# VH-VL binders against b7j9k3: the designs that were tried, part 9

Target 1, 255 residues: b7j9k3
Amino acid sequence: MTTEPGDRAWVLHHYPYGDTSLIVELFTRTQGRLGVLAKGARRARSALARIEAGRPLWVRWLGRGELPVLAQAEELGPFLPLNPLQNLSLFYVNELLLRLTQRRDPFPDLFQVYEETIDALCSEPGEGWYLRRFERRLLENLGWAPDLAHCAECGRSPDAASSEHWLYQAAHGVFCRAHAPDAAVAIEAAALVWLRGAMQTRSMPVWNSSLRRCLEQELLVHLGGRPLESRRLLTAYLRRTQPAMTIQKREEHSE

## First folded at step 21 (VH-VL)

Design w6
Fold by OpenDDE, look of step 21:
Structure w6 (fold): chain C 255 residues (1-255), chain A 121 residues (1-121), chain B 107 residues (1-107)
Amino acid sequence: as target 1 above (255 residues)
Amino acid sequence: QVQLQESGPGLVKPSETLSLTCTVSGGSISSYYWHWIRQPPGKGLEWIGVIYYEGSTYYNPSLKSRVTISKDTSKNQVSLKLSSVTAADTAVYYCARVDYEGSYLEYFDYWGQGTTVTVSS
Amino acid sequence: DIVMTQSPDSLAVSLGERATINCKSSQYVSDYVAWYQQKPGQPPKLLINYASNRATGVPDRFSGSGYGTDFTLTISSLQAEDVAVYYCQQYWSTPYTFGQGTKLEIK
């Protein structure tokens, strides 16, 4: 049984396997999503018992099969307790990867974005721009991101300086006003420029609703029309924990 | 407190152009998106279209070929034109907006009282 | 277009009792749903946005719920002043569309 050299990884999800083991879904830098069998992880004294989401690991595994055995898992940083909002945000990001990626398909750039997203949700709790960034980068890495630089009909490009509004349509991309489709989400040219750019800084709050709808609609296409449970839970949490009017303003300004 | 008031002719002949104006008081129109919505007698609500803060417009596809929305910031007014009217265009017409400056949310906090337009010979 | 279908078309409820109005969208609209109350001769009045957020000044007896495609407006204890037509609306995607309305009366 050959041993892989090891990789930096994050736990996306785990579930019981037999009486004493776990199947663990990892997101790794060089292997992409990787399912591993963590033998004995359910035992109280197991060194693998502390495998959880939200903490970077160094992992090694044995075997070349669909579920290699987890041979080593070492924490690469301190445990940081997350509040419920942060946990739900992490759950959301992880569910996207679980639902939309295939095992053993590496995305090194997306992995970096993933880590930056986790850092952002810890450093800027309640903000949503980093989720939009992750969503867009995910779509790009999977080859599903529509062109945001050109009207799908005439090829004209959005000009951020114009403050003009464009229309976004899932699976098709953007349209200038002259070629607006029948069903779309309105979005400022500057927001499109941000979204197709490096996204190293937060978006303007007024764009958040449009950005969210555009990206959620796009992702939904690839989710086969089956929405994410994490998104539902996140929405429910926000509605429960904040006053109605404050929620509205916060969502406009943070997500 | 912002106030919206629709005005225009209550009667329009078939094939003519319906022209309405929404006069806004208590606030500037420049920072909001303005919508027109209509309601035929005893029927539900139909979204007509929107004008954005920079002046671009988007219309309901069902009415797109006949609708023009514009605004005059100096008069603090938003206008609706609907060409080639028929009896089916008989309705109460409302102008509306959301109560959040710069918001892209298209629910409607503020409505005018509406103006009735009857299309008849 | 996204079709919003309300049920029932009309509802009679006794004073003090619970009134429930349902709204179903033809496709996923997340929580981008609003509810309006309209009384005769008046424009619609916003009651709920984001499916479950009460607008300013709306009594606590009004509540909204739902996510995705199924939404509900509830009046926990019907009052005389609640007699009206109620509309749901999606603002997920253009063109923005309303339900056909539900007429609520006192039994």
Scores: ipSAE 0.897, ipTM 0.942, lowest interface PAE 0.6, mean pLDDT 93
Fold by ESMFold2, look of step 22:
Structure w6 (fold): chain C 255 residues (1-255), chain A 121 residues (1-121), chain B 107 residues (1-107)
Amino acid sequence: as target 1 above (255 residues)
Amino acid sequence: QVQLQESGPGLVKPSETLSLTCTVSGGSISSYYWHWIRQPPGKGLEWIGVIYYEGSTYYNPSLKSRVTISKDTSKNQVSLKLSSVTAADTAVYYCARVDYEGSYLEYFDYWGQGTTVTVSS
Amino acid sequence: DIVMTQSPDSLAVSLGERATINCKSSQYVSDYVAWYQQKPGQPPKLLINYASNRATGVPDRFSGSGYGTDFTLTISSLQAEDVAVYYCQQYWSTPYTFGQGTKLEIK
């Protein structure tokens, strides 16, 4: 039988090359990140589909070198206009992939997570749970996620029903209060359990300061201490336009 | 409107234990976590530590061998003990809290009036 | 420990003019920076959280900016009541630390 295989892909980034061409960074289902030369893509009547971030494509390429030529690019789904916050969120997700993955290193599960994240991003106003989930799933798929199930010193497990605080230290894991390190982020036991599960808003506030800090600190370990420009822009936008989070009532505690 | 008032001895001898109390009015201490912060004369601010809802504590590593923070919910009070004091512990001592309850945050939007402690013979 | 370094240590500015105070952290702190105003004999008063969010009741002439390691407090039109010492503070990671302070005076 005869098959004409292509590959499903998303545009992460592109920039001009020569007079009429683009260099395009794709995230592909079967090959991971792939850099391609999109010849003539900037011409007024290019035969290639629009090469823009946030658009799913079916692609074929030619050549076995470091920069194959993009032979075909067809749009696979509708383009929905993104508001400024959605665009910044997409930029952030794409920059994480560009900084933390290698070309031609396939991650099929991460590709699925990426698509789920873009779907959620397109349907949600404002910063949402899907960014925290993407951050955690990214770390898991790349093999960098710490063990959140056990204290790094004694092996004790967090209990989601407990009001007990835990300590998170990037690159070192989590600690119960009996083994608190000198530098850490305090985090709810329930937040640690949330990070191990489906990560849905029904069980945790959408914008939890402890979760944001812990995930940002962990990602910075792998970014070599060089923070993302997209994170700076996204954070500035959120502080200017939206409350940091919705206050939730906590149960009072007695001694 | 919550009001915080620190109290304790103004003068403490070297090597003794400094003991301070923060009395809270206009609100319950049970829904918040509480910090102690100090300021030596003419100097900047130093965070001492925190006591959380469940009574557990976390202290500045520079002081943790000498510091105990506790609370008494029946009196609506938070207390600080600092052992083995020296002249370097002379400061204004503040209790403080965060107004926000959604997650752990450690900027301080409510401060007590402060109480001055002098360590000298 | 994360060191917060303010500049200048002292600043004299004419009434109605712009005052600018800088704060630099020794490590990345995202936007987890607060600013405080302290007048003699008083506790510190929160002005700014998250580097740029004015606290309730703080006049519009106070603004904050910055991200990562470099932070700025700006008073756009200095008033007589703004004479105080100003502190930055990080709450990114324990132990939480303050800058050494900047004394602001009317010139």
Scores: ipSAE 0.666, ipTM 0.834, lowest interface PAE 1.7, mean pLDDT 85

## First folded at step 22 (VH-VL)

Design x6
Fold by ESMFold2, fold request of step 24:
Structure x6 (fold): chain C 255 residues (1-255), chain A 121 residues (1-121), chain B 107 residues (1-107)
Amino acid sequence: as target 1 above (255 residues)
Amino acid sequence: QVQLQESGPGLVKPSETLSLTCTVSGGSISSYYVHWIRQPPGKGLEWIGVIYYEGSTYYNPSLRSRVTISKDTSKNQVSLKLSSVTAADTAVYYCARVDYEGSYLEYFDYWGQGTTVTVSS
Amino acid sequence: DIVMTQSPDSLAVSLGERATINCKSSQYVSDYVAWYQQKPGQPPKLLINYASNRATGVPDRFSGSGYGTDFTLTISSLQAEDVAVYYCQQYWSTPYTFGQGTKLEIK
């Protein structure tokens, strides 16, 4: 039986297999997603590290087949207990990878983005700019990111200094107001320019709601119209715990 | 308290142009998106279009070729013109507004009282 | 266009009882749904935004729920002043569209 050299990995998902084992979905630095059999992982005194989402591991596996056996799993960092919002954000990021990538399809740049996203959500938990960055980088790495630099009809470009609105149509690109399609959502020109750049910020962009709607629509094209359970749960949690943003905005401008 | 009031002729002949004005009180239209929505007698609601605070417009495709929305910031007014009207354009016409402070929100928290327009020969 | 289909078209509910109005979108709309109450001779009044957020001044007996394509407005203890037509509306994508309405009466 052949083995792979060791690799850095993150647990995306796992479920029980037999009495003492797990089937584990890993996201690895060099091989992309791998499904592995973690024999005896639920036994007392297991030689394998505790296998949890959000835990970085050094892994080795045996076999080239569809379900190789996990030979080694060592923790590479401390387990950081996550609050509910951080867990829902992690679940969302992991579900995107599980739904939109294939096993044994390597994306080293996406792996780096994933690690940056996990670091950001631990430092600034909740619905934030780092989720918008992950969504955009995911689309870019998978080759599904639309051209945001030119109106799909006339080729003119968004200007970040302009207050002009643009129209975003998932699967079809962006349009200036002169060429608005029948079905679209409005988005700020500055938001489109931000999505083309490094997406570096210390706080939520003022146009985060526009970003969220447009990116959700684009991802939904590739999800085959089947929405993410994690997004439903995350959205419900945010509405329940942070109604002040919606209520405060209304009261401030209704007065 | 923000108030919206529609005004214009109640009767318009077929093929003519319907022209309505929405006057905003208790706030400046330079800070708001203003929408037009209509409701045929005893029936549901149809979104007509919007004028953004910077003056650009976006219209329902079903009406786009016949609709013009404009504003006069000095009078705090928004206007609706609908050309080539037919009996199907008979409705109560509402203006409504939504505050913009970081994203486009297209649910309507302030409505005018509405003005009835009848298209009849 | 995204079609919003309400059910039932009308219902009668006894005073103090629970009323439930459903709205189904023809496409995924996340939670970008609002609910309105319209009494005769009046403009619509916003009740709920984002499927579940109660608007300012709306009594606690009104609640909304749903996500994706299926949405519900619930009145937990019907009052006489709740007699109205109720509309759902999506704002996920243009053109923004409304349901056909549900007429609520006291039984």
Scores: ipSAE 0.591, ipTM 0.813, lowest interface PAE 2.0, mean pLDDT 85
Fold by ESMFold2, look of step 22:
Structure x6 (fold): chain C 255 residues (1-255), chain A 121 residues (1-121), chain B 107 residues (1-107)
Amino acid sequence: as target 1 above (255 residues)
Amino acid sequence: QVQLQESGPGLVKPSETLSLTCTVSGGSISSYYVHWIRQPPGKGLEWIGVIYYEGSTYYNPSLRSRVTISKDTSKNQVSLKLSSVTAADTAVYYCARVDYEGSYLEYFDYWGQGTTVTVSS
Amino acid sequence: DIVMTQSPDSLAVSLGERATINCKSSQYVSDYVAWYQQKPGQPPKLLINYASNRATGVPDRFSGSGYGTDFTLTISSLQAEDVAVYYCQQYWSTPYTFGQGTKLEIK
């Protein structure tokens, strides 16, 4: 007899299948993204009735085909009700994984970043650094992250202590002021250095708007120009409720 | 209360260099991004370029070979020079900047009154 | 360059009625779109940023919507003072570009 596999996982999405079942998209620690059939999950009083995004599960599945059967799903933590911003942020992170990863393609480092992202979005106000970190780490894990350490033309490196603006061109990298491309956006040298590092901070970076636009443009290249519904909804919510975080930029230059 | 005011010659001969200034009052140009935008008579708007608060510049590729934007912090002024002008450069020239709160943004919330430049013999 | 195309070029609307101006970008620009009002002899005045956010001091009758490539400016109840040329502008990527303008007139 063989032991059944088990793994830590998160629900990315689910939808009805037949009269009583769900198809569930999981992000698993060891196997990457996995689609499973949750038989009878919509029956009254099903043991599988609480398969939902936003909490970790211990899952087991049976079968080697395209759609294995979910055999067990145990909740590994309490349910935390999410406010609208937290829900939209989770939806966004999950949609990125659904659109940009392949099933059965393991990314253990990205799985850790995903869990850190969920912890941060539950603990912090507003749209924050954790979404920019997730976006950058996703690009790195998929092999799409541009070289931010050198101007694509001359090899000069950004200096975090410099006030100089750099130019970011999605799919082409970064450029110093001497080698500005025709189509680009400005980005602070410190933002480029932050993206190369651990991306850990206690508050929203003052240059987050630059990061947000540059990372959105880079991701869009890999989405084939087809934007995410979750991004549209998240953006609309932020514009209505939280147009900006506190600004430190001018105060930093006035010293 | 920050205000922007353009000034310049009004009439420039073809092939000469157009030189304009944007004088900022109620704030320091060392703290802000300043853009130049122009509008030919009866036509739409064209972005010319920007000078960032740290002094670096970025220009519209359509004008890059002929344009220089600079600043003089002692006079609190931003200058635009456009070389080798033709009748096509006849326009109202505006300086503008973004009202900055928490982001690096390029929509134009503050505009000067504009200065009219005619290129004619 | 990202081309911003406005429709219609000219629009005549009765006082108190709704005016609608459309703007389409040649590429995806997310919500990085602004709208401006310009009266003769004046600089443009910002009405809307991020496709839908009214700038400070802009009356509630002005609203914007859109995302991606299709954007709309709406004046819900036209007043005489709203006669002007209206421009959309993208700030997604350089060079930043404006629509050709829409002249709004009283019918």
Scores: ipSAE 0.685, ipTM 0.842, lowest interface PAE 1.5, mean pLDDT 85
Fold by OpenDDE, look of step 22:
Structure x6 (fold): chain C 255 residues (1-255), chain A 121 residues (1-121), chain B 107 residues (1-107)
Amino acid sequence: as target 1 above (255 residues)
Amino acid sequence: QVQLQESGPGLVKPSETLSLTCTVSGGSISSYYVHWIRQPPGKGLEWIGVIYYEGSTYYNPSLRSRVTISKDTSKNQVSLKLSSVTAADTAVYYCARVDYEGSYLEYFDYWGQGTTVTVSS
Amino acid sequence: DIVMTQSPDSLAVSLGERATINCKSSQYVSDYVAWYQQKPGQPPKLLINYASNRATGVPDRFSGSGYGTDFTLTISSLQAEDVAVYYCQQYWSTPYTFGQGTKLEIK
């Protein structure tokens, strides 16, 4: 068996395989999502016990099959303990990758966005802009992102200088007021401009609910109408941990 | 305290245009979405449409061809026009809004008392 | 349109007993569901938003639950003043729609 050159990787998920092994889903820079067999990882004092979500690894693997054997796993940085909100956010991002990407399909740009998302998740817990960024970039990398620059009917473009509301419809994109579809999410023109841009800066808090709904609806189409458990849990957590009278603000300013 | 109050003719003839006004006090319509909702006698609630804080509108597709919502910020009033009315348009008409300023959330914390409109010859 | 279907259409419950009203959406709406109470001659009053969050001033006996497509309004101990028609509403996408209503009476 030939040893692969190795890659930077993040653990998305792992589950038991046999008595002593794990199947580990990795997100790698050069290979995309990669499933590996971590032999002996369940044994006491295993060196592979470092396989956990939320920390970067350098990994090498043996074989070209669907589940190559994990040959090496080294930590590339310290593990930072995450609070429940951070863990749920990470769980959500990871579940998106697990559900929507195929193995051995690399997305170097998305990998960078993923790392940036984790950084933001750690430094700005409770914010939502970086999740929206990740969601949009995921859709773009997968070739599923609708055009946000033009009305799907007339080709008119949203103007960031205006506060005009446009209408977003999953799978179809955006519509100006004159061509409003029967079912849509209202979204400010400037929010659309943000969403189709580099998204290197925070979105306006007032856009959060619209952005969330737009992207969640779009993703749901590609999830086959099966919503993510992680989203449900994240939403439930946010509602539970905030005073009733402040939830309205939270919806607009976070998540 | 924010208050909404609907006003307009209680009786409209078939094929004519229903015109209502929602007067908002205790808050500015320039910072909130204002919605119109109606309720036929003994029936449920139907969302008619919304005017956003900058003046753009969206209407229920079922009524889109007949509905016009506008606002006068100087008077802090929102207007509803419904053309070509029939008996089916007989209802209590409400204007409503969310409490949180600038919110894109479309539930309704504040309601007017409603105004009854009867379509009859 | 997203159809909101309530069950039952009418409910009679004894004072002090639990009342349960269900609402089902025809498609996924996350937790973007509100509940309203309407008494005769009055506009609807917001009880619950985000499926489970009590609006300001709403008694603790009112609670909401659910996510996705199935939602429930519960009154833990029915009071005389709770006699009303209750509506669920989705605000996930336009057009915003309400359930057909549930008439709650005292048994």
Scores: ipSAE 0.903, ipTM 0.946, lowest interface PAE 0.6, mean pLDDT 93

